# Ledger of designs, part 28: VHH binders against EKC/KEOPS complex subunit cgi121 (cgi121)

Target 1, 174 residues: EKC/KEOPS complex subunit cgi121 (cgi121), of Schizosaccharomyces pombe (q9p7j3)
Amino acid sequence: MILPLFPETQVHVFVYENVSNCAAIHEQLISQNPIYDYAFLDAATILYKKQVYSAIIRALEDRRDEQMKTKTIHSEVILSLSPKTEISSAFRQFSMTKKSKNIVVVKIDSKLTEEEEFERLDKLVEGNRVEFSDEELQKLIDFKVLKKNYKLDPSTLENPLASILSSIALRGYS
Short names: E, the ipSAE of ESMFold2; O, the ipSAE of OpenDDE; V2, 0.75 times the mean of E and O plus 0.25 times the DockQ between their complexes.

## First folded at step 6 (VHH)

Design pb30 (from pa1 with S52A; framework vhh_7n9e_1)
Fold by ESMFold2-Fast, scan of step 6:
Structure pb30 (fold): chain B 174 residues (1-174), chain A 123 residues (1-123)
Amino acid sequence: as target 1 above (174 residues)
Amino acid sequence: DVQLVESGGGLVQAGGSLRLSCAASGFTFSSYAMYWGRQAPGKGREWVSGIAWRGGSTAYASSVKGRFTISRDNAKNTLYLQMNNLKPEDTALYYCAAGLFPYSTDEADYDYWGQGTQVTVSS
């Protein structure tokens, strides 16, 4: 999948399972260590590739329009996953925590190739990289977390893609 | 109950202009990326233009860039295509489509389709 609306923007997405050092990563994020300038998401919150790409596109659109609510493009991606405009709520719901086991990592504006970013992240993340695919994401999702974050009812939970993408698109315009 | 209804097509001379409209109903219009595509007689479908949720991000096929302008009015649930400096090669059935993913040229990502409105450009 290419992002034709943002052809000059390099985007990489990585998925790691069985991560053993989430607490260490979390402390680096709190200290704002520039080596960790990525969006670190809890994979328990991500069901589809399109969910991640929609949040990325929303963040890039807000950056282009000078409407970002957060300080960095990576924090804007995290905010953009949320159906609400509250920054703290979005981070609580979607960001990796000390207790996370599986993570999705987004890098925007990288001058490195996907392979080079993988080598760099492999030194920061103690876990197993898996393919960024709907199949792999479906193994890592927590449906209770997904249902709560997007306020899904049982009928919507059978096929939640439309509700999730609608929530991302409508943030701040309801 | 979902409908996309195109209008504004017709016969126009080369160098002329037309404005197409696509009226949407039965879904939350503002949560969908919108698209214009076209199909010339005896040819396959060609993606023409796409617009993201609020209209701030647009993209165009190279064949129409600079001549066509896509826009949307979320309050009216309507998509537009302003077509300027029309050429005989623009003759086609023009259809609108809606997809939840913000902008894709892959038609498999489109959730809803209109039936189209005919545009004929004479030389």
Scores: ipSAE 0.300, ipTM 0.642, lowest interface PAE 3.5, mean pLDDT 88

Design pb31 (from pa1 with R54K; framework vhh_7n9e_1)
Fold by ESMFold2-Fast, scan of step 6:
Structure pb31 (fold): chain B 174 residues (1-174), chain A 123 residues (1-123)
Amino acid sequence: as target 1 above (174 residues)
Amino acid sequence: DVQLVESGGGLVQAGGSLRLSCAASGFTFSSYAMYWGRQAPGKGREWVSGISWKGGSTAYASSVKGRFTISRDNAKNTLYLQMNNLKPEDTALYYCAAGLFPYSTDEADYDYWGQGTQVTVSS
């Protein structure tokens, strides 16, 4: 996708369900293999497309303003999903783990076309690709995880969109 | 109880300037991306400009780029549009809008709308 505020930045978002090789992917991320330079998120933590877009825009603004708190733009996306400024907390809350079953993958500054990224990523991820849509994300979310990550109370859980987006926007400013 | 109230419109000569304001209340202003749109007589709505939730990023329609400047003051819950070198084709009702998405030119993503302020540019 092309973002009007960052028209020179290529952004791709992919969703995979029933992934069987999360442990292998996790090992490659720990070893900092450049082939795996993506933000690998646990789909159990993502309810809306706008949640991911908000984190991406926040990360891109922080990069532009030389205010990134992490070493890579992809790590900054993970941090930006969290309502807190603590890096380790954000990674525990949103990153894919060895036990993850469904994942959301974000690529920023791709040197490849979207089709080429699809082809490449399908070789790295052993799972079923699904559409990046609110409908598909709502099949993969874990509401207990979402509630804990964003400190949602019962009234907010009924319509969490505004609370989630506000938490992402206000991270570090309240 | 959400409100967006525009002001600053009026009649101006071609080549002149106007500054529009949009006063917001009833929501957490700094969590919303803000937009200016316009509707000329007998035409559909046109997106003019937008600004991200913290004011760090802006975008403009090609028809106004270089002439208009969008800005916001989150401490005052106010959005601005500085319009310079106005042309007769800029004549329209100008309205502000707010959306939780960090940025979108799609009106379906806008949560709140103002009623608009009229700008008339004479030749």
Scores: ipSAE 0.288, ipTM 0.638, lowest interface PAE 3.8, mean pLDDT 88

Design pb32 (from pa1 with R54H; framework vhh_7n9e_1)
Fold by ESMFold2-Fast, scan of step 6:
Structure pb32 (fold): chain B 174 residues (1-174), chain A 123 residues (1-123)
Amino acid sequence: as target 1 above (174 residues)
Amino acid sequence: DVQLVESGGGLVQAGGSLRLSCAASGFTFSSYAMYWGRQAPGKGREWVSGISWHGGSTAYASSVKGRFTISRDNAKNTLYLQMNNLKPEDTALYYCAAGLFPYSTDEADYDYWGQGTQVTVSS
């Protein structure tokens, strides 16, 4: 995907369901293996394509303005999903865990096509690829997790998109 | 409750300048990307410019790039469009719009719309 505000930046987003090797991937992330330089998100936390893209845009603005709070653009995407600036809480709330079953994977600055990145990721992730679409994400979301991460009450649950995107936009400004 | 009110339009000669304002109320301005669009008589709507939540990123249609500058003041809930070196082809009703998702050319992503302010450029 090319984002109109960042036309020079290549963005790829992949969704995997029924992943059997999340524990192995998590160990590689802890060891900071550069082969795993992606944002690995728990799909239980992602309801909309716009949620992911909003976090990406926020992270890219922070990188351009030399205001990143984390070490990589991919970790900045994870932070940018959070309504709070606190890095540790963002990773606890949105990152893939050893027990995750479905994941969303973001790659920024790829020199490869989407198909070439899929081939690379298929060697790392043991699961089934599905389309990155609101329809597929809705099948994988955990609404209890979403409600907790964005502090949604019954009234805001009627339009979670607006609350989620506002939380991403206002992090550090409200 | 939600309002977007444009102002600053008028008559100007080719080569002149105008500054448009869009005053927003009834929503959290700083959580919305803002846009300027225009519609000339007998033509469809044309996207002109967009700006992200805090003014960090901007985009422009090729027809106005280098001549127009979009900006915002979140403390005042106001969007601006500085228009320089105006051409007769810039004659149109200029309207602002707000969307939660940053810069989209798909009007379905625009949540709120203003009614517009008329800009007429004479040759």
Scores: ipSAE 0.465, ipTM 0.733, lowest interface PAE 2.4, mean pLDDT 89

Design pb33 (from pa1 with R54Y; framework vhh_7n9e_1)
Fold by ESMFold2-Fast, scan of step 6:
Structure pb33 (fold): chain B 174 residues (1-174), chain A 123 residues (1-123)
Amino acid sequence: as target 1 above (174 residues)
Amino acid sequence: DVQLVESGGGLVQAGGSLRLSCAASGFTFSSYAMYWGRQAPGKGREWVSGISWYGGSTAYASSVKGRFTISRDNAKNTLYLQMNNLKPEDTALYYCAAGLFPYSTDEADYDYWGQGTQVTVSS
């Protein structure tokens, strides 16, 4: 995707279901292996494409303005999904874990084409690729996790898009 | 009861300036990206400018870049467009729009629309 605000920034988003090696990936992330320089999100936390893109835009704005709270643009994307500016909480809420089954993977500033990134990720992730679409994300979401992460009440849970995007927008200003 | 109400349009001579305002009500203004668009007589709608939730990011159509400045005041629920060095080709109905997704030139991403304020630039 090309973002009008960041036309020189290459953004790729990938979705994998039925991933069998999340524990192995998690160990590589803990060791900060540069081959795994991506934002690895638990798909149980992501309901909309716009949710991911909103977090990406927040992270890119923070990088441009030299206000990143974390050490990499990919960790800043994870922080930006959270309604609160607290790094450890954001990672607990949105990052993949050893127990994750489905993941969303974000790559920013790739020197590779989308197809080349797909080939690379397919070697790292033991799962099935699916389209990055609201329809596919809706199959993978855990509404109990979503409700907890964004503190949704029953009235907002039926149409949570506005509440989720508002929470991302209001992070650090509420 | 969502409303976007534009004001500040009028007749101005080429090289002049105008400041447009868009007053928003009925939604949480600070969580929406805001946009200015325009439609000249006999032409389609054209995206003019966009601004993110807190004004941290702005974008402009190439035709207005360097001449127009978009800004917002979240405490007043108001969006602004400062228009400098106006040209006859800037003559159009100017409308504001709100979109929850930060920001897109695709009108399909706009959730709310104003009715517009007319700007006429004489040569």
Scores: ipSAE 0.207, ipTM 0.583, lowest interface PAE 4.8, mean pLDDT 88

Design pb34 (from pa1 with G55S; framework vhh_7n9e_1)
Fold by ESMFold2-Fast, scan of step 6:
Structure pb34 (fold): chain B 174 residues (1-174), chain A 123 residues (1-123)
Amino acid sequence: as target 1 above (174 residues)
Amino acid sequence: DVQLVESGGGLVQAGGSLRLSCAASGFTFSSYAMYWGRQAPGKGREWVSGISWRSGSTAYASSVKGRFTISRDNAKNTLYLQMNNLKPEDTALYYCAAGLFPYSTDEADYDYWGQGTQVTVSS
């Protein structure tokens, strides 16, 4: 995928359901194994493609402007999903855990094609790949988690997209 | 067994400086975020500073930002806190802690704790 605002940056997003080895992946992420240099998100926290894209764009803007708050662009994507500037809260809210079953995986600055990244990632993730689409994401979301993470009330819950996107885009300005 | 051992505390006058060290053993130091906390006499524990795994992305409590600097040497399994322009209000037992979440200010996220080193700032 090529983002219009960042045409030189290659971005790939993969969605896996029924992942059986999340504990093993989590251990590799904690040890900072370089072959696991991806953003591993819990799919229970992601409702829309635009939610992921907005976090990616925010992270790329922060990198461009030399304002990243975390070590890697992938960890910056995780931070950028949060409506607040508290880094530890963002990781707790959005990162995959040992108990995750469905995950969204983001790769930025890949020198590989999407197919080559998928072949590599398929060896790391023991699960079923599904399309990165709003329809598939809506099958994996946990609305209680979403409501808590974005502080959604009944007035925003039926159409939360605008609220989620503004939370991501305006983090640190309001 | 896991061990975190702090050193470098002592008595110092207001405006002075101290450098604390925390020597880690028994776990993969480079895989853990590291933290400095403190406990003043008769008060609860307060988070002071945190540093992420390898790269050293850092965060500070507002009360110490600009005066304290956290750093780590993963080759030596050692965490540091450089404390400048010390104030009497900084008098506390300073302890290091290790946890899995970078930048956590929540004590519940700390997996391992040191016993602490006493810092006393006069006047």
Scores: ipSAE 0.000, ipTM 0.129, lowest interface PAE 16.6, mean pLDDT 83

Design pb35 (from pa1 with G56D; framework vhh_7n9e_1)
Fold by ESMFold2-Fast, scan of step 6:
Structure pb35 (fold): chain B 174 residues (1-174), chain A 123 residues (1-123)
Amino acid sequence: as target 1 above (174 residues)
Amino acid sequence: DVQLVESGGGLVQAGGSLRLSCAASGFTFSSYAMYWGRQAPGKGREWVSGISWRGDSTAYASSVKGRFTISRDNAKNTLYLQMNNLKPEDTALYYCAAGLFPYSTDEADYDYWGQGTQVTVSS
C-alpha cells in the first residue's frame, strides 16, 4: 500500500485466521529472531483497516521526527495502537499471545517484494490467509477486548471508528 | 453542532496573495486531518492541499505546489491556506474538509465539509 504522507515507505498488511502455531511464533518473538521482524497483532483487537493504517502513520511520523519510544518500527506500530504511551500495557493489549487464534501482521520497509513476503509468512504462520478488509476484520474482532482497550462506552459503541482513531491520534495528549 | 466556516476569500489581481481561514467547531479538531479543496463554476471538485492531525505533514496538488502553504493551529481549531502568486486559473470556491483517517486525497474519506469562500483572480 502507498501512504500519501510516506510514498516511499513499503507497507504490507496480512491477515491470518485459525492460526495453530501462535505459541511457537511467540517464542520466536521473545528470542528476538530477526526472521520474525514484523508487528504481530491479535486480530481480536482490530476492527478497521483505518485503525491499523492510523497506527502505522503515527509510528512513521514518530520515526521521522526521532521520537520513537520503542526500538523497532514494528514495535512502535504496536505501541501506536494504544491510547496510552505505556509500552508493556500496549503490548499486553494488542500483541498476539500464545493463545491467539487470528492475527494481523504488519511489515514496514520490506527488502522483499509483496509476493516474497507472502511466501515467507506462509512458512512461519500455520493458518489461513484472508483479505485485509473491514469485512474480514469484523469477523475476527472481540468486542469485549475492543471496548476494554479503548474504554468505549455505550454512546460510542454504535460508531466506534471515530473514538478509536481519535485515541490513536491523541496518544500522549489526552 | 459540527461547523467548518471558511473566510478570507475575495477579488485579487493575478500575481497577488490571499490568506484563507477555516474555523472548526463541534468536534475534536486535533484528531482530524484537514484539507482544502476547490470548485470552479461548472467543474468538479479538485483537491488542493492536506495537512496531518499534528500539522507536521503536508501535501499539495501539483497545480499549487510552491505557491500555496497549508497550516493549522490546533489550540485555536483553525486551518489556514496561504495563497501566493495567484493565477486566473485559481478562481474557484475554496472549501475546507475534515477526515479522521490521518491522510487521504480521496473525498470519500472526508467526514465534514465547509460551504466555501469565493476566490476570484482577475487578469
Scores: ipSAE 0.169, ipTM 0.564, lowest interface PAE 5.1, mean pLDDT 87

Design pb36 (from pa1 with G56E; framework vhh_7n9e_1)
Fold by ESMFold2-Fast, scan of step 6:
Structure pb36 (fold): chain B 174 residues (1-174), chain A 123 residues (1-123)
Amino acid sequence: as target 1 above (174 residues)
Amino acid sequence: DVQLVESGGGLVQAGGSLRLSCAASGFTFSSYAMYWGRQAPGKGREWVSGISWRGESTAYASSVKGRFTISRDNAKNTLYLQMNNLKPEDTALYYCAAGLFPYSTDEADYDYWGQGTQVTVSS
């Protein structure tokens, strides 16, 4: 995908359901294996495509302006999903865990085409790839997790898009 | 009640400059990406420029790049478009729009629209 604000930046987002090897992937992420240089998110935390893209754009702005708080653009995407600036909290809230079942995977600055990234990721992830769409994401979300992560009250839970995007935009300003 | 009110349009000669403003109210301005679009007489809408939530990322249509500058003041809930070296082809109704998504050139992603301010460039 091309973002108009960052036309030189390649962005790919993949969704996998029924992943059986999350524990193995998690081990590779802890060891910082460069083959796994992606943002691996728990799909239980993602409701909208716009949520992911908002975090990506926030991370890319911070990288351009030399304001990144983490060491990689992919970890900055994970941080940028959080309404708070605390790195450890953001990772606990949004990152894939050993017990995750469904994941969203983000790749920024790929030297590969989207098709080549699909082939690469399909070898790393033991699960079923599904379309990156609001419809598919809504099947995988955990609304209890979403409410807790964004501190949504009952009045906003039925249409939380504005609250989620505002939280991402206002991180560090509210 | 959400309002976007454009101002600063007018008649100017080719090579001249104008600064447009868009005053926003009724929503959390700093959470919205902001856009300028235009519609020339008898033509469809054309995206002109966009700016992210904090004003640090901007994008421009190729027809205006290098001549126009988009900016925002989140403390004043105001969006600006500085237009330099204006051409007769820039004659159009200029409108601002707001979208929660950090940036999109797809008008379907715009949540709020202004009614526009007329810019006429004579040769």
Scores: ipSAE 0.178, ipTM 0.577, lowest interface PAE 5.2, mean pLDDT 88

Design pb37 (from pa1 with G56S; framework vhh_7n9e_1; at its last look DockQ between E and O 0.90; V2 from the best seeds 0.00; counts 0 for: pae E 3.8 > 2)
Fold by ESMFold2, look of step 7:
Formats: C-alpha cells, structure tokens, sequence
Structure pb37 (fold): chain B 174 residues (1-174), chain A 123 residues (1-123)
C-alpha cells in the first residue's frame, strides 16, 4: 500500500487471530532481533482500519518533521495510537504482549509487495491471518480496553471513531 | 453548528492567480484533515487537494500539481488554496471539506462540506 501523502513509503498491515506464539515473538522483540522489525499491536486495542492508518500517518509526519519521540518508525506507530505523551504507557496499552491472542502487525518502509512481506511474516507468526477490515477488527476488539485507552464515556462509546481519531491527531497539540 | 464557508472566487484571466479561503467553525479544526474539491459545469466532482491536520503533508491531483498550493492556519481555523497559472479548464465551483481521517481521497470519508465559491477563468 502506498499512502498518497507519503508516495515513497510502502506500508503493509496484517491481522492474525488465535496466535499461539506471542510469548516467543515478544522475546524476539525484547532482544531487538532485526527480522522482527514490525509494529506488533494487540488487536484487543484496535477497532478501525482508520485508527491504524491515522497512527501510521502521524508517525510518518513526525518522522518527516524530525519530531519522533521513539527510536524506530514502528515504535513510533505504537506511540501514535496513544492519546498520551508518555512512551512506556503507550507500549503497555497498545503493544502485543506475551499473553496476547490476536494481533495487528504493521510494516513501514517495506521494499516488498504485500504478498512477499506476508510470506516473511507468516514464518514468524503462528496464527490465522484474517482480512484487515473493520468487520474483522470488530470481532477482536475488547471494548472495555478501548474505553479505558481513549477515556470514552457512554455517549462517545456508541460511535467512538471521531473521539479516537481526534485523540490521535491532538496528542501533544491541545 | 458546523460551518465551512468558502471565499475568494471570482473571474480571472487565463494565466492569473486567485487565493481561496475556507473559514471553519463549530468543530475542532486542528483535528481534521482538510480538502479542496471542484465541480466543473456539466461534470462530476473532482478531488483537487488535501492537507493533514497539522499541514505537514499535502497531496494534489495531477492536473493541478505545481500550480496550486494548499495550506492551513490552525490558529485562524482557515484553509487556503493558492491557485496560480489558471487555465480555462480550472473553471469550476470550488468547495472545501473536512474529515477526521487524515489520509482520504474518498469523499465518502468526509464529514463536512462547504457550499462552494465559483472560479471562472476567461480564455
């Protein structure tokens, strides 16, 4: 996928359900193994495609403007999902953990087609790939977690998209 | 309560310039991506340009690249389109739009629209 605002940057997003090896992946991320250079998100925190793309766009804009707060573009995506500026809080709230069951995986600056990137990723993740779609994400979300992460009240929880996207846009600027 | 009001249209000779403005009210302007579209006489709507919520990223239709510049001033809640080297085929009703998703060329993703300002370029 090429984002029109970033025409030289190829982005791929994958969703896996019923992942059995999150603990092993987590150990590789801690050890900074370069073959695991992706953003691994807990799918329980992701309700919309637009949520993920907005975080990606924010991370890419911050890189372009030399305003990144984290060490890699993939870690910056994780921060960009958060309404808060505190880095460790963002990772705690949105990153895959060793106990995660479903994940969203983001690759930025890919030199590969989506199919080629999937072939690499599929060797790393023991789970079932599903479509990156609002329909599939809705099956995997934990609404209690979503409400907590974005401080949604009952009125915003009925249609949370605007509140979530505004939170991503406004972090550090309001 | 939401309002987008375009201004700055008019009659201009080919090769000339105009600056369009879109004044926004009733929503948090800085959390929205902003867009310009146009509709020429007897034709469908055409996406022209888009800008992210901070103004850091911009995109243009190929027909206007290098001639048009989108910008925004979040302190004034105002979107702009600087149009240079205008051609008769630029004649259209120009409208602004707002969407929370900062990366959409799909009008189905827009939340708010202005009514437009007419630009007429004489040959």
Amino acid sequence: as target 1 above (174 residues)
Amino acid sequence: DVQLVESGGGLVQAGGSLRLSCAASGFTFSSYAMYWGRQAPGKGREWVSGISWRGSSTAYASSVKGRFTISRDNAKNTLYLQMNNLKPEDTALYYCAAGLFPYSTDEADYDYWGQGTQVTVSS
Scores: ipSAE 0.317, ipTM 0.669, lowest interface PAE 3.8, mean pLDDT 89
Fold by ESMFold2-Fast, scan of step 6:
Structure pb37 (fold): chain B 174 residues (1-174), chain A 123 residues (1-123)
Amino acid sequence: as target 1 above (174 residues)
Amino acid sequence: DVQLVESGGGLVQAGGSLRLSCAASGFTFSSYAMYWGRQAPGKGREWVSGISWRGSSTAYASSVKGRFTISRDNAKNTLYLQMNNLKPEDTALYYCAAGLFPYSTDEADYDYWGQGTQVTVSS
């Protein structure tokens, strides 16, 4: 996907359900294996395409403006999903864990096409690829996790889009 | 209770300059991307420029790039469009819009709209 504000930046987002090797992937991330240079998110935390893209755009703005708080653009995406600036909290809340079953994978600065990244990721992820769409994300979300991460009350939980995007926009300024 | 109120339009000669303002109220301005669009007599709406949440990123239609500058003041809940080297072809109703998604040229992503301010450029 091409983002209008960052037309030179290639962005790919992938969704996998019923992933059986999350523990193995997690070990590779801890080892900082460069083959796994992606943002691996727990799909239980993602409800909308716009949620992911908002975090990506914020991370790209922070990189351009030399305001990144983390080591890589992919870790900055994970931080940018959080309404707060505490790095360890953001990773605990949004990152894939050994026990995750469904994941959202973000690749920024890819020199590969979307199809080529799928071929590469299919070798790393043992799961079923699904469309990156609001409909598919709705099947994988855990509303208890979403409510906790964005501090939603029952009145906003039925239509949380505005609250989620505002939280991402205002991180560190609220 | 949400309002977007444009001002600063008027009649100006070709080669002149105008500065448009859009005063926002009733929503958290700093969490919205802001846009300027225009509609010339007898034509459809045309996107002119956009600016992200904190003003870090801007984009322009090719027809205005290098002549127009978009900016915002989040402390004052105000959006601006500095228009330089105006041409008769810039004659249009100029309106501002707000969208919660960080940036989009798709009007379907715009949540709020102003009524517009008229800009007329004489040859």
Scores: ipSAE 0.480, ipTM 0.753, lowest interface PAE 2.4, mean pLDDT 89
Fold by OpenDDE, look of step 7:
Structure pb37 (fold): chain B 174 residues (1-174), chain A 123 residues (1-123)
Amino acid sequence: as target 1 above (174 residues)
Amino acid sequence: DVQLVESGGGLVQAGGSLRLSCAASGFTFSSYAMYWGRQAPGKGREWVSGISWRGSSTAYASSVKGRFTISRDNAKNTLYLQMNNLKPEDTALYYCAAGLFPYSTDEADYDYWGQGTQVTVSS
């Protein structure tokens, strides 16, 4: 996928459910294995495609403007999901954990087609790939976690997307 | 109440310049990507330009690229469109729009719309 604002950057997003090896993946991430050069997100924290894309765009802009707060574009994506500026908080809020069952995987700067990238990633993730869509994401979301992460209240629950996107946009700028 | 109010339109000769403004109120301006569109007589709405929430990214329709410049002042809650080397085919009602999604050329992603300002370029 190509984003209009970043035509030179190829982005792929995958969703896996019933992942059995999140703990193993997590260990590889901790060890900074380059084969696992992705952003691994807990699907329980993701409700919309636009949420993910907003974070990606935020991260890409930060990179372009040399304003990244983290070391890698993928970690910046994770940070960009959070309304908080603290990196550790963002990772606790949105990154895949050892206990995760469903995940969203983001690849930035891919040199491969979506199919090729999928083949590579499929060797790393032991789970079922599902469509990256709002319909599928809403099946995997934990609303308790979502409400906590974005401080949603009854007045914003009618349109949580607006609150989420605003939070992403205003992080560090409000 | 949310408002987008365009200004700066008018009659100008071909080759002339105009600067449009869009004053926003009633929402957190800096959280929104902003867009200019236009509608010529007898034609549908056309995307003209877009700018991301922080103003660091811009995009233009091929028909206006190199002639138009989009910018924003988040402190003033204002969107601008500098239009240079105007052509008769630029004649249209120019409107601004706002969307929470950081950038989209799909109007379905726009949340708020202005009423527009008329730009007329004579040959």
Scores: ipSAE 0.855, ipTM 0.913, lowest interface PAE 0.5, mean pLDDT 95
ESMFold2 (binder alone), look of step 7: mean pLDDT 85; pTM 0.854

Design pb38 (from pa1 with G56Y; framework vhh_7n9e_1)
Fold by ESMFold2-Fast, scan of step 6:
Structure pb38 (fold): chain B 174 residues (1-174), chain A 123 residues (1-123)
Amino acid sequence: as target 1 above (174 residues)
Amino acid sequence: DVQLVESGGGLVQAGGSLRLSCAASGFTFSSYAMYWGRQAPGKGREWVSGISWRGYSTAYASSVKGRFTISRDNAKNTLYLQMNNLKPEDTALYYCAAGLFPYSTDEADYDYWGQGTQVTVSS
C-alpha cells in the first residue's frame, strides 16, 4: 500500500487468525531478532483499517519531523495507537502477547512486494491469513479491550470510529 | 450543531492573491483532516488541497502546487488557503471539508462540508 501523504513509504498490513506460536514470536521480539522487525499487534485491539492507517500516518509524521519517542518506526506505530504518551502502557495495551490468538502485523519501509512479505511472514507465523478488511477485523476484536484502551462509554461504543481516530490524532495533547 | 463557514472569497485580477478561511464549530477540529475543494460553474467537484490533524502533512492538486498553501490553526478552529498568482482557471466556488481519516481524496471519507465562498479571477 502507498499512502498519499507518504508516497515514498511502502506499507503492508497482514492479519492472521488462530495463531499457535505467539509465545515463540514474543520471545523473538524480546530478544530483538531483526528478522521480526514488524509491528505485531493483538487483533483484539483493532476494529478498523483506518485505526491502523491513522497510527501509521502519525508514526510517519513523527519520524519525518524527528519526534519519535521509540527506537523503531514499528514500535512508534504501536505507541501511536495509544491515546497516551507512555510507551510501556501502549505496548501493554496493543502489542501481541504470548497468549494472543489473532494478530495484525505491520511492515513499513519494505523492499519486498506484498506477496514476498506474505511468503516471509508465513514462515514466521503459524496461523491462517485473512484479508485486512473491516469485516475480518470485526470478527477478531474484543470490545471489552477496545472500550478499556480508548475509554469508551456506552454512547460512543455503538460507533467508536470517531473516538478511536480522535484519540490517535490527539495522543500527548488531549 | 456542526458548522464549516468559509470566507475570504471575492473578485480579483489575474496574478493577484486571496486568503480563504474556514471557521469550524461543533466538533473536535484537531481530530479531523481538513480539505479545500472547488467547483467551477457547470463542472464537477475538484479536490484542491488537504492537511493532516496537526498540520504536519499537506498535499496539493498539481494544478495549484506552488501557488496555493493550506494551513490550519487548531487553537482557533480555523483552516486557511493562501492563494497566490491566481489564474482565470481558478474561478470557482471554494468549500472546505472535514474527515476523520488523516488524508483521503475519496469524498465518502468526508464527514462535514461547508457551503463555499465564491472566487472569481478576471483576466
Scores: ipSAE 0.316, ipTM 0.652, lowest interface PAE 3.5, mean pLDDT 88

